Miniprotein binders against q9h3h3. Designs and how they scored, part 131

Target 1, 235 residues: q9h3h3
Amino acid sequence: EDGFTAEHLAAEAMAADMDPWLVFDARTTPATELDAWLAKYPPSQVTRYGDPGSPNSEPVGWIAVYGQGYSPNSGDVQGLQAAWEALQTSGRPITPGTLRQLAITHHVLSGKWLMHLAPGFKLDHAWAGIARAVVEGQLQVAKVSPRAKEGGRQVICVYTDDFTDRLGVLEADSAIRAAGIKCLLTYKPDVYTYLGIYRANRWHLCPTLYESRFQLGGSARGSRVLDRANNVELT
Short names: E, the ipSAE of ESMFold2; O, the ipSAE of OpenDDE; V2, 0.75 times the mean of E and O plus 0.25 times the DockQ between their complexes.

## First folded at step 9 (miniprotein)

Design QB0 (at its last look DockQ between E and O 0.80; V2 from the best seeds 0.82)
Fold by ESMFold2, look of step 10:
Formats: C-alpha cells, structure tokens, sequence
Structure QB0 (fold): chain B 235 residues (1-235), chain A 105 residues (1-105)
C-alpha cells in the first residue's frame, strides 16, 4: 500500500528532470547577481507548471545553483547500469557492499543531502542560505523543487562528489548547518537513484546512508550524524 | 492496491514514451548537425540523449519491480517491451556517437 510513495515521488522527480530548469551558474554569472535572482525566484512562488501570477510563465522542473568550482561528472552511469543488470542474472548476492563496489568501479560516487520543507518563508530562507553557500564555495551544487501542490513539502538537494569520502560528506553537512539550517537531513548516494532502488525494495537495501540531526553543543559542527548502515555515530 | 499500482505503472510508461520520443529526435538532430560540420552542437544533443537514456533505464527498473511485486503478467510483458525499445535506442546512440567522432576529423 504505502510502499508506492517513494516510487510516485521518483516518477515526479524524473518528470521534473525532463522539464526546463531555472539555473544560477556561478561559473558564468557574477556572484553580485545572486540576491536579485533569489528574490525573483523564491521556491515557494516558482510554480511547477507556470501558474498565472507566478514568477515563471512556463513549466519549471528544478531551481538550481552551480558553484564556481562545480565540475559535473556523473561517472560511468551507462556501465553501472549494464553491470547492475548482469549482476542480477549472475546469482551473486546483492548487498550494500555490492552497491558500494559497483559505484566505486564505475566512478558513480556522487550523493546528496536532502531536506524537506513546507512552502513558505522557512523554505525560501533555507534555500537562500544554501544558494549563498554554493556561490561562496562552501558547497558545490544544490537544487530545490518548485511549488506543485498547496501545502505539499518541497525538497532541497545538496550534492557532494563522493559518498565514500566521509570527511567530505561531513564537511557539506557542516556547511549546511552554518547556513542556519536545523531540520533533519538525510543522505542518499546517487548510485541508488540511478538503479531505481527506493525504500521498499526486494533486496532490503537502505538507500539512506547517513542522517544528520542538529544539536546545540556536543560537536564542532553542531550536528549528530549517524551512519545508518553500520549504526555508528560519525561525529 | 492493484488500482494504485496500475495508475503508477501507466504514468511511468507515459514518461518512458516521452523520454524515448525525445531521444529519437535528439539523435536525428545530432546526426544532421554532424553532417553540417557543427560537432559542438551534435555533441550537446548526444549528451542530452545519453541523459534521457539513463532515465529511461531507471524507469524500466521501477516498472520491473512493480511487475514483480504484483505478479502481473501484462506488466511484465510491457516492461520487457520497454527494455527492447531502449536497447535498440542505445545501439543507435552509439552508432551516431561514432559518426560524430569521425566528423570531427
């Protein structure tokens, strides 16, 4: 029953991937233009399909900010997908270690911190802080979904280059917290997305690798980060 | 429920069809651009086609999982047909990619 929610959200995300994006690209656009762009395109007001009275007159799939150091490299995703299909016919067991090895072998190492927020000031403020962190170089690339449903939560995705680089993933968490964000963050390696692996999968894999919870004091980053696969605190 | 799975399955099939129609359009445009000597434009069309082919494969993986979870033989046949379609498109993509590389010289 409730196991289809992830698949429905994945379908919506893939549809959004195929529609036009609103992009602030720091590699080609001066940083001084960011504040005006953010004011023009708050994610609570940008509509998925271009409603009358919204800032956009046409459909928008995603709103994104690319940092000055952003160097896109998805890795060998085609080879990853081919190897995945071959693995499933091979009779070898499929485990979290199997997915990790596939990702390493094909250099599909990116992943993302996710946060879900209702439309409104809190979402727009969080996005603005993330976008500034990207342009200032503390983060590499981020995107946020536009508004599609009244009261529906929207998602901010903050990407990292290498999910096996725990220090790099923790550094991104720290930069998110430094932007004033206190909500729950979850981290998903892109390998799971490229292979269509979601919560209720037949291999009992957990696509969420890390969870980050804000905490006053305790750690230098202000977060408690849990490795879900090993039940080990990283902070 | 079976009705909810069927609606999701049909939504994914439509999305797959949208992606594959665009892949075919992009491959034709890439080939035409290469004939005109515009290899930069041809490569951009190829990059978009590869991106969409990757997405089409993800859709197929989800379709197969839905078919397995339900045991629905119609869903299984539709997922297998989608796989045949993407395999043919990927062969075409590789052929066009080689033509673009040769046109560069």
Amino acid sequence: as target 1 above (235 residues)
Amino acid sequence: TEDEVRKLFEKLIKLFERAMKRVEELLKKAEEAAKNGDTETAEKYLEEAKYLAIKARIIIYILKELAEETGNEEFKRMAEEAKRIIEEAEKRLKEVEEKVKEARS
Scores: ipSAE 0.813, ipTM 0.906, lowest interface PAE 0.7, mean pLDDT 89
Fold by ESMFold2-Fast, scan of step 9:
Structure QB0 (fold): chain B 235 residues (1-235), chain A 105 residues (1-105)
Amino acid sequence: as target 1 above (235 residues)
Amino acid sequence: TEDEVRKLFEKLIKLFERAMKRVEELLKKAEEAAKNGDTETAEKYLEEAKYLAIKARIIIYILKELAEETGNEEFKRMAEEAKRIIEEAEKRLKEVEEKVKEARS
């Protein structure tokens, strides 16, 4: 956005990636234990560095839920980064199509729906809904940030396998809405994150591909999705 | 604004240094595991080191863009030094990876 907020958030997310995670892994843990786990570790109460009085005494980078069928595939990120640096050195034009092709060539296809919520009941309720959808198989994997500071918003990330699969991305949106989520959602491919592209840039690349807004009025569709890159309404 | 950029740059450099220290620790552990015939553990340490190297590259990309945007010569030199450090770490990573492959077969 402005004032380098995106870069500060990126730095915080990378630091969180390097600290321990609290994980409910449905591949090895019975689904019946989820409600107790959610009650023990509500994201509004889990502190980033293990403050006294919180559920955690040690630092927590992320709180995550892995679905029973979850099988991570990050692709060849090192090859992607090498190709990106070579492209910049070559002096050839860099476009959205060129970046998309690099992502496909190196199989770096994952992406995520993002939602930002203030600490409190609404955040904990939203996370519980997402976590249940993951354990029930409607979503594959999700994570939420711990409480970093008083009053600061926390982020829930819901991942999909392939950002080029529009139907798959829209199916994830539908599952999020079915879980009771009504806030604004934005979708970002991980390829932009691996290349350090978090906001407007000199190559005019848009790191956010889609946005989803809850449709008021009791519509059967549940949401309105916009293709941000092409400025086209999909739903 | 310039003060805000400097604070962000310093935050990113500290994060880069943390990642590089952990990469060094992981590579030493991978070599030790391979030396003891525990190639499965060595491969896990190598994969974690590769993950951190990826994060370090992201930090460098952000640092380079900040240096370019501000035109600050000090920031440009620091970003270039960070790039040299990660390139040396990646050479060491490949060397340790080859030692693990040799121990495996």
Scores: ipSAE 0.778, ipTM 0.885, lowest interface PAE 0.8, mean pLDDT 88
Fold by OpenDDE base, look of step 10:
Structure QB0 (fold): chain B 235 residues (1-235), chain A 105 residues (1-105)
Amino acid sequence: as target 1 above (235 residues)
Amino acid sequence: TEDEVRKLFEKLIKLFERAMKRVEELLKKAEEAAKNGDTETAEKYLEEAKYLAIKARIIIYILKELAEETGNEEFKRMAEEAKRIIEEAEKRLKEVEEKVKEARS
């Protein structure tokens, strides 16, 4: 994806963030209702703007599942943004280490595994697997984009609480693989999103921290995880 | 292409304007709720306003990046104007937050 494509996707994500979400919250809803909810709102059929004949009549930004251990604490994002602006004004060099330190200082540590899938049965099946893993407590929270009018790929986001916790990031990858997902995964800290840092930015910061490739018969995790910053395999 | 960048920029501006409009509405509702002693409702509106303000800032960062990448002076001006708008709204948000705190005490 070129820089402009990433920015277009960012704009769409921002628009989606402002619209209502379809949420299954395992903290308040019995797990036994998940299958009925998944059947009612398959992400390949839920439309972004509530098209006629879709399961939703109103616009939907995201379809999400919250696990029992889900906490909406995102840290001090406002403080992070203020510090980021001050840093830019200072003329100091901006590195991945700088962003990591900002994230730690402001407790903005969440990140997500991302997968892009074409609309259809494979997407719905992948989402169902992820949703079950969330409800079963293997994952904390996940969301999927609804179907766009233009078509294209839909994105599933699987969150972790701390992008600096390598083990936690790898455990989430393992849970995703255990759910039967075989596509390429990329891991992005939310700090990059909150600061508007995408691919091909002027600071040459890569917002992708990790890449996971499925491996047949290989590691116990069923994937190879690459640290993109250091170009080192972690598994 | 230049046209594609322009379309993206315009889309982002529209999203920013929509977000800021909602922020203003939410802040008014929060103030009214606080005046009526409904601090719970006021806090809810304030939290939503904060969320949208964060999103608005993200949009501005993207706008600034696009402006710098293209060197387009019009885009730079528009991004700076958006920055002024969000800064004013954040000041107002802080004022409303203090009013809600006072109403809760």
Scores: ipSAE 0.830, ipTM 0.920, lowest interface PAE 0.5, mean pLDDT 92
ESMFold2 (binder alone), look of step 10: mean pLDDT 85; pTM 0.818

Design QB1 (at its last look DockQ between E and O 0.80; V2 from the best seeds 0.82)
Fold by OpenDDE base, look of step 10:
Structure QB1 (fold): chain B 235 residues (1-235), chain A 105 residues (1-105)
Amino acid sequence: as target 1 above (235 residues)
Amino acid sequence: TEDEVRKLFEKLIKLFERMMKRVEELLKKAEEAAKNGDTETAEKYLEEAKYLAIKARIIIYILKELAEETGNEEFKRMAEEAKRIIEEAEKRLKEVEEKVKEARS
């Protein structure tokens, strides 16, 4: 990420949040229908604004898959934001530990693995693998951005319930790798998103907690996960 | 570049304005539904309004960061104006929430 790319992507993501989603919900839809759904709505062909000839005629913000165990719980995000504003006005030091404590206090603990892929077969294949992993219960929920007019990279987000649960975060990485995904992954807690913390900021907070790099013949996880805050490889 | 920051800032402002417009519409619909005794519909609109208000707040945080990083006084003013707008909307949201609660009781 160079310059203001993160903020641009954030703006696009928030704009997408206002539009309808294409959702496969494994809680209400039989798993046997997943392949047909994936074939109907390949992310590389679904267009953000419903362009002529696309599978969608109307705007689509996200394509998502919900697992059987998925329960939407965002915690007290409004309370988090209020506490954040109060903290900024207090003049107290703001550290990664501060944000972690705020997240815990307000129960805003979700986070996500992120991957950016060019539109095409590789993206659609990666998404299909993730979607299967979600439906099979290896992952809880995932979403992918539709194709933009400019043909830029699309993002797949794979969520975990608790960014403070290191094992859960690593298990999700393993599931993503098991799905055949080999690209770079970054893990970001949603608390950073909710507080508008991207890239370099006045507090020097890094919103990326973990980085996963694919490794051939390596650990059972098929990746090396770096703790960005401590610059330590996690085993 | 300054031009790139300006473009981003303007993009964010436009998005904020769209969100806030939708929040106002949703709050109005929620109030109307509550008045008509349709608490379920009122709650649905209220939850959507809350969701968008959270997103609008995120935009303001980004705007403030951009304003601070650039030191641009115009951006600072615009970010503060946006903050006032969201604070007013959040106050209104609380008022509507109480009306919905009253209608449910």
Scores: ipSAE 0.854, ipTM 0.930, lowest interface PAE 0.5, mean pLDDT 93
Fold by ESMFold2-Fast, scan of step 9:
Structure QB1 (fold): chain B 235 residues (1-235), chain A 105 residues (1-105)
Amino acid sequence: as target 1 above (235 residues)
Amino acid sequence: TEDEVRKLFEKLIKLFERMMKRVEELLKKAEEAAKNGDTETAEKYLEEAKYLAIKARIIIYILKELAEETGNEEFKRMAEEAKRIIEEAEKRLKEVEEKVKEARS
């Protein structure tokens, strides 16, 4: 989160959104096919722009797994962005509470747990665990970035339907931990993404609402979760 | 540094231009489908165009904040020009959306 890393990652993510995705869709594909699909498309080997020596010869933007109950709902993002423009020109105070209310009004409620891992076995193992949790119904939907040519870290995004539903957000964290993931997790509501807020800014808007750290012993849930907005330990 | 911000601006502007070109292509396809009575196909192109316009607007927000942080007048002008371009694209999107709705009625 130094310099302009967040903005560069945002640009890369938006470019990736425009390219084809590799999707395992549990709504239409039997769960028994997942292990073969994961073996065919390990994220450390799938290349961003294609390579004859990799699993893909053509560009891949994202590798995703959709759960049986997955129903995309981004809300009224156009209305959200229009209201954000109006808010900025109105001179009205912009606060975390104001942004939260804007998100609720326009039904832009989804959010995601993020983890960044270097290409290799740990990334592939983490993704396989997440993908199985999605197909088995413990998580709703997830995606992972393909390998960039320069070999930078890759990101796994695990989505929840409603960032205001604290229990749902915490249940997703528990499912991630149960899948064997031990790295740092951060939770970001999509409303911040749609408004171009990728780090702390002049309005004191922090796009990270929660932070989850692996805990050896201590918490029964296997992690310590911090509410970044209120600076309160939840577990 | 200013040079780092300039490279980031160039990267974002290039992506923005790709999105704007794709939006116009999709809107033309939506109009053609609507004229032929294929409203289902027209709506799919329209939704894809809306999605890209949303992404392009995110780029504008990032450019604006970078220009404000640096106080660089050149960056402010570039961000304002990009904002003008997306506002014109959004007007065209509304026009095509109305044509698609009329074709359904």
Scores: ipSAE 0.773, ipTM 0.883, lowest interface PAE 0.9, mean pLDDT 89
Fold by ESMFold2, look of step 10:
Structure QB1 (fold): chain B 235 residues (1-235), chain A 105 residues (1-105)
Amino acid sequence: as target 1 above (235 residues)
Amino acid sequence: TEDEVRKLFEKLIKLFERMMKRVEELLKKAEEAAKNGDTETAEKYLEEAKYLAIKARIIIYILKELAEETGNEEFKRMAEEAKRIIEEAEKRLKEVEEKVKEARS
C-alpha cells in the first residue's frame, strides 16, 4: 500500500539506533558544560554519516541528553514479544485494552512525545530548549535525529517512564511548551514500537495515544491534549 | 504500490541482516570477555545483543504485516525464514548467557 512512511521512518530509526550516539549525560557531566556542547553539535549541522565540514567526524545515529535522574528500564520486552506472538496464534481478539494489559504485565511502560521539524535554526533552538529542560530536571531524557543528506525533517523524542500515568505525560507536555515549543506533538507508547504496530495495521489500533496542540489560554501551559484512543479531550 | 512495498521489504531485510551480524559479533565478544574473567564486560555485550534481537523481531513483525497486506507468498516465506534465523540467534544467545553465568561462579 501507499503511505508506508511510518515504516520507512521506523527502519531508519532502527538503523540509527545501531550507530554511535552523541550524548550529554548530566549524571556525569557538569550542567555548566551544556551550552558549549549545544553550540558545538546543533542537530541541523550534525550529519548522519559524518560528512566533510560537519562537527562530527564519524556517523551519528542520535543526539541525546540524559537528565540527572534518568534511570533506564526497558522492562520485559522479550516476554512482551513472546506473549504477543502467542496472542496472535490464539484466535483471541486484539484490542487497545489488550495492548495496554500486555504493556502493564511486562512492565514495558515508557513512551515518548514526538515533534518533527525542518532542518534549520528553529530546530536547533527547539532542541536546545528541550536539552536545557532535561538538564534542569523538568524532563528526564530526550533525543534528536541528525541531519540527513537529503535535508528531510528531523525528529525530537522526549521520553516519559509510564504512559499509564496520564498526569506524568501531561507534565512532560507542559515542560515542552514551557521551553517555547508550539508545534504539534504526538505521543506513542513504546509497546506499539516494540510490537511493530504502525498506523496501517490490520487491527485498527491507534499507536498515537495522545496529540498535543498549542492553544492560547489552554491547560498545561497552553496545550490542548486529545486522547486519540477514546476521542476525548483531556484539557 | 507493490513495487514500493518490495523496496521497503528489501530495505528491512538488509537491516535485519546487519542486526544479526552485529548480534553474532557481540556474542563472540561476550564469550571472549567471559573466558578472560571479565564477566561484567561479557554481560554488557549480552545486554546489547538482547537489545538487537528485540529490534530484529520488530522488523519481522513489520515484514509479516507487509506480506499480509500484499498477499505475496514470497514475502511471507522470506519473513518466516528471517524468523527462523532470529530463533537460532536467540538460542545461541541463551547458550552464551549460560557460559557467562558459569564463568562468574
Scores: ipSAE 0.800, ipTM 0.899, lowest interface PAE 0.7, mean pLDDT 89
ESMFold2 (binder alone), look of step 10: mean pLDDT 85; pTM 0.823

Design QB10
Fold by ESMFold2-Fast, scan of step 9:
Structure QB10 (fold): chain B 235 residues (1-235), chain A 105 residues (1-105)
Amino acid sequence: as target 1 above (235 residues)
Amino acid sequence: TEDEVRKLFEKLIKLFERAMKRVEELLKKAEEAAKNGDTETAEKYLEEAKYLAIKARIIIYILKMLAEETGNEEFKRMAEEAKRIIEEAEKRLKEVEEKVKEARS
């Protein structure tokens, strides 16, 4: 247990979701403008609340890139939350399979690969690689946190549209690795986020489905992916 | 520590209150836009209000978890009051949704 660090991070992420975002939207902006936009808004320099010397004068919650074919579909999150309340009251078993079925029933299928990096050149370089992969169509959408006032690592989130599509999740991992990223990645379905499940819990639900570790000279993929819930190596 | 949990709880309550205030503002704007026949703007405000209500509900789940883990009766009382507030806001949201739907058709 990390002394509620996960809850603090969740609170900060929710606050960020409510503040304005800086978005490069490839659906309406030519791909040729991406490099200039990345140079203008490097995540290591964009500050959470805007201060002198940063590219922003106002609060920024997230810096995001939307792909050309990106069509957001969060599903019926309100229906999911209502069903979750009913399930908790019903006395029926709450298991990973039950939660997965609730997500499918309400079409809440999106998920994300997460990576945490210290502010600096490596973060900005990693983000630029991810952003280019999004604009080129290898990934659908991604976002990165701005620099926090007290410092600390920043997070890059790379979304996939269906966490039950294992091949699609693994393909996103491959694209992230192809961008030169070598740090630990963890994959989390958004259904857990919408239900407030962010760490170990009384129902023994694991919000992290996959872990990806960079592999030196091993497989052609460049990473080893572990199915955390079933403790099975996928690659 | 108990003090660290209290600070987290207070941060979450503040976020919840901010979200609920913004939801009410957006619902009033949605009603006004719908009344004036601007259904596109009304739907945009309504969608933003729904998004914030979803976030507020997540905050409630975290508040409940913290209250249960600490056994703190004050936290349990505050979490239950927040639940009451969001249930009333969700009722208000449904009422505005119907008004926007009527104006659309």
Scores: ipSAE 0.663, ipTM 0.819, lowest interface PAE 1.2, mean pLDDT 88

Design QB11 (at its last look DockQ between E and O 0.83; V2 from the best seeds 0.83)
Fold by ESMFold2, look of step 10:
Structure QB11 (fold): chain B 235 residues (1-235), chain A 105 residues (1-105)
Amino acid sequence: as target 1 above (235 residues)
Amino acid sequence: TEDEVRKLFEKLIKLFERAMKRVEELLKKAEEAAKNGDTETAEKYLEEAKYLAIKARIIIYILKELAEATGNEEFKRMAEEAKRIIEEAEKRLKEVEEKVKEARS
């Protein structure tokens, strides 16, 4: 569908990565200031390029919250990229196991839960819940895209530090649900992003590792999580 | 469509150029800071440059896949030139990093 839709979104995300971010950093900012910050910068009204009438006068690439325990650790991304290039030249087969092994070898283990929401109260409310969970220590770091000129859905990314740690990934899902989030979540390891591998790739790899759906009256976590690669429910 | 692939390729080239221009600016600033003895500032510029170099390589990977998918020889040559450019920039980045380490001592 749509050919290279994921690559178009990736290009926009990388452009946003290079623009200034609006950051609430709990490591240096008192938690009591969070509510005022959220009220000042709702993601449905913070504009990508600083439009008239928006709370920001300058371009904003991302709005982010760093938890008090957030410790940046991307791993050996440069080595990962070099090994990937060598692998492609070798002519050896590329499989999901190959990608997992590269990520482990180079300690590039982070990943993220994603949710997509239209601009408005629902998005702002979801972001506020996530941001509070981060500042309170239930989640480590999250970001949300600002409103684009053409509108359209925005994305909230909630990061975890090790996609091979299924219990940790599921714990993050539970914390997201405890913040009142009921929409579909998808989980993507960062290794695929660092290697430029999206849905339409020639190796037929699936960058979405897990899907989480909210279950009414279900488990204590309030969600059903599926392993997309093996079509197996994790609970 | 073929038009959407071309638009995407051109957008990625512009983004690569933006990233590389910023890398060059950061390397100059890191060298200046190191010459002034401000190694902490120099290291922050270097870390930002490394981050952008990683992004530039991601862009190249996408460019290469688009070139392969289309069979377009022009796209292939442009992706190969972009790779040569980032490799040269990474060499300069390493050289500036060594200068900053020398200034720390």
Scores: ipSAE 0.804, ipTM 0.895, lowest interface PAE 0.6, mean pLDDT 89
Fold by OpenDDE base, look of step 10:
Structure QB11 (fold): chain B 235 residues (1-235), chain A 105 residues (1-105)
Amino acid sequence: as target 1 above (235 residues)
Amino acid sequence: TEDEVRKLFEKLIKLFERAMKRVEELLKKAEEAAKNGDTETAEKYLEEAKYLAIKARIIIYILKELAEATGNEEFKRMAEEAKRIIEEAEKRLKEVEEKVKEARS
């Protein structure tokens, strides 16, 4: 793993965040239109920069689906960032517990399950399953990265409202598994993203709190979830 | 490689500059809308500006990490300059927010 791969992906994500999104909003659009929308904008064909022959002529940062219960409340991210800077200046030890407390204090509690898939039918199928789960209310919000020119892996992000709610995180994993997704999942709180904390950081903080592995015939959830901070299986 | 890190750093700087340019444009539009009594439009521009300012800060954090990891003094300087820029923009953003509040009231 090239030492700065995470930072490179972060830069690409930041660029994508600034470009227009293709959004299906279940709050304003009938669920019956989802299949047509998915067919129109398959993630494997939607290109990051609107390449000729793609469904999109303009740049697309993300393809997203918003559920009926989706509320865009990210908490006090500005306050979080200010507190983070003050903490760094203080010279106090920075631990995962410190970040958790900062997140709680500033109500920046969102997190996401991440999956990386190669472009193609499997990606589009996985996305369709997730999008349906969002529209059906099993999940709140999800997004997928468009196809890059280099043909690299695309990422699906499935959000939860509270990374401190273990049950909610596990329920989202179960919903993802129920959608037929069998790949490795990693869960990352958004607080780490908002503070620019990636795998190779000076504080040795791991931004991945949970790892989910698909398990055949095992738990009712169809996955084995590992708490990476404590190295404990939750399922 | 050093070259790859440099390219990444330069990419991040360009993204930062793009974000900050948009923040400045949005703040101007918000101020103008507020002056015209269009508080709804002003709030919309302000929200977008806040969003981009947050992204700009994230970029700076990454820049700082890269600078520290490489020990490159030029990168440190550039990251510090970016920090000054965002702090100034955030100050202005706060001022515009207060103007919009005053115009609503």
Scores: ipSAE 0.847, ipTM 0.925, lowest interface PAE 0.5, mean pLDDT 93
Fold by ESMFold2-Fast, scan of step 9:
Structure QB11 (fold): chain B 235 residues (1-235), chain A 105 residues (1-105)
Amino acid sequence: as target 1 above (235 residues)
Amino acid sequence: TEDEVRKLFEKLIKLFERAMKRVEELLKKAEEAAKNGDTETAEKYLEEAKYLAIKARIIIYILKELAEATGNEEFKRMAEEAKRIIEEAEKRLKEVEEKVKEARS
C-alpha cells in the first residue's frame, strides 16, 4: 500500500492508546477466569467506539492480557526523545547502530511481534491461543485491536522486553507458532515508534528487524526467521 | 496526494490538541490532589500526563516528517507551533511535579 499508510495506522494506534483498555491481568486475576473473559470479549465483536449490539457500550482502545511476571519498563523515553532531537541538530549520521545505541543508553528496549488478521473466528481463535500462552507464562504480554467501524484487518501485538536479545525474540516467535499461529509475523522495536520512524523515512531506516514465515511440512522447525536489517536467514 | 496528506496532517493536529487538553486537565488534578495532601493520587495524574506528553512528542515528529516530505511551508509552520505548545506544557509539567514533591515533605 502506498504513501503514509503506516503513519495513518500510527495515528489510529495512538488514539487507541488514549482510550480505555479491556485488560485481563494475570498478576491479580486467577488463570481460571481467562476462558470466561475471552468468551465475553472476542476481538471480532468488541467495537472500537462502542455499540449497544456489541460486548461494549463505551469506546475500547485495546484488549490486553498481562502475564503473571509482567513488569512494564518503558525505560527513559523522555531522555531518548531529547537525545534524538539533539542528534538531529548535531548533523551526525543517523544509522541503525546510532539508534540502537540511543535505545540501549536510555533502556528503551521493548519490541513486539505483529500479526494482522481479518475479523472473524480465526482472529478470535488466534487471540485466545496467544492469551493462554501469556497466562501460562510462555509469553509476557499481548494486546489486540478492537473491530473498527470501517472494518479491515485487526492487529495482535506480542511484546518482548529486549529487542537486542535475539534469543528472547526467537523464543517468542516459537511460542507464537506453538499457539497455532501460521500467518506472517514482523518484529518491530518500540524505539522506532517513540521516535516517529515508520517505513518511509528520510534516514532510510527499516523499523522491522525480523520477519517470520510459517514452514509447511517442517513440523520440527515451525517457522523461518529472516533478519531484515542484515538480510540473513536465522532459521 | 496532497489532499490525502493534508487530511492525515489535520487528523494528527486534532489528536495532538486532544492530548494537550488532557495533559492540562491532569496537571490541574495533580495540583489539587497535592494541595489536599493526596500525593499518591497526584503522582498517578503526573504519570498519565507524562505518558500523554510522550505521545504528543511522537505526533510532532510525524508532523515534521510530513512537512519535510511534502515541502509544504504551511505544514512546517503548524509543526513548529505544535512544538512550541508542547514545550510550554512540559515546563508546566515540571512545575507541578515540583509542587507534588514539596507536598510530600
Scores: ipSAE 0.766, ipTM 0.876, lowest interface PAE 0.8, mean pLDDT 88
ESMFold2 (binder alone), look of step 10: mean pLDDT 85; pTM 0.819

Design QB12
Fold by ESMFold2-Fast, scan of step 9:
Structure QB12 (fold): chain B 235 residues (1-235), chain A 105 residues (1-105)
Amino acid sequence: as target 1 above (235 residues)
Amino acid sequence: TEDEVRKLFEKLIKLFERAMKRVEELLKKAEEAAKNGDTETAEKYLEEAKYLAIKARIIIYILKELAEKTGNEEFKRMAEEAKRIIEEAEKRLKEVEEKVKEARS
């Protein structure tokens, strides 16, 4: 069963968040240095725990690019977590609407588009495209996981600042597609991550709000976006 | 399997313990910086401690889900002990936050 798979992935993500990151920060570094940085740290070659044969000798949790206008705002996550525990002890129904209300009340609004790719040229090419879009101002911030010891897919996360801003979420999707990305994308609000809610949770909550599929026969900018929660096509 | 779930639970406990140790180190550094009038550095340490406390609480949520899903009473007790530890750390974090605010003003 895949119940424990979600918890394993969550544990790996928590560990990665706590380890050092390799960051290209466009707020302090000229855009002209990006190509050299991308060549130095291709995600398919950067190892999670360091290796003398890789670009890094020390552990790397994430490889990230911050846009020039990026201003992080996680909201009141501690207040959100306290309210979540109070909600659970209250016995009140726990629904997608209730979590949305908690997220809005505590200003925990960020979310991300996720894509999973195997290590190799296609991953490195996709990441380079996303990184350029961030530095050029089409996206705000993105990160990619390093290569795991056991192999497997790596993930690129592209963040938006407000999951309730449907237009903003769709604009990020368009920018991802414009960068040449054609794989499946899923969008998850960070509120679910901060509350430890993953697939196969006891409350039957789906943490994925949107799904984007590349339009076959269209341009590289084309995609179909589905609101998975309401089963409504947005594009 | 049961062995795989136990290893996952133990991995999460170690990660939680690492986070709690780092939080205490950061809070001590924040207090020292605030005492010396370096409020900018104190705020940086405090922000990092808050980030780690948030991650530690997420780990506890995952531990609780594993305990509930498995029905393992030992896991439930360990998750509850971790909750007591994080609650004490969060109380100390608030105390240090107030000291930093006082030093700034």
Scores: ipSAE 0.740, ipTM 0.864, lowest interface PAE 1.0, mean pLDDT 88

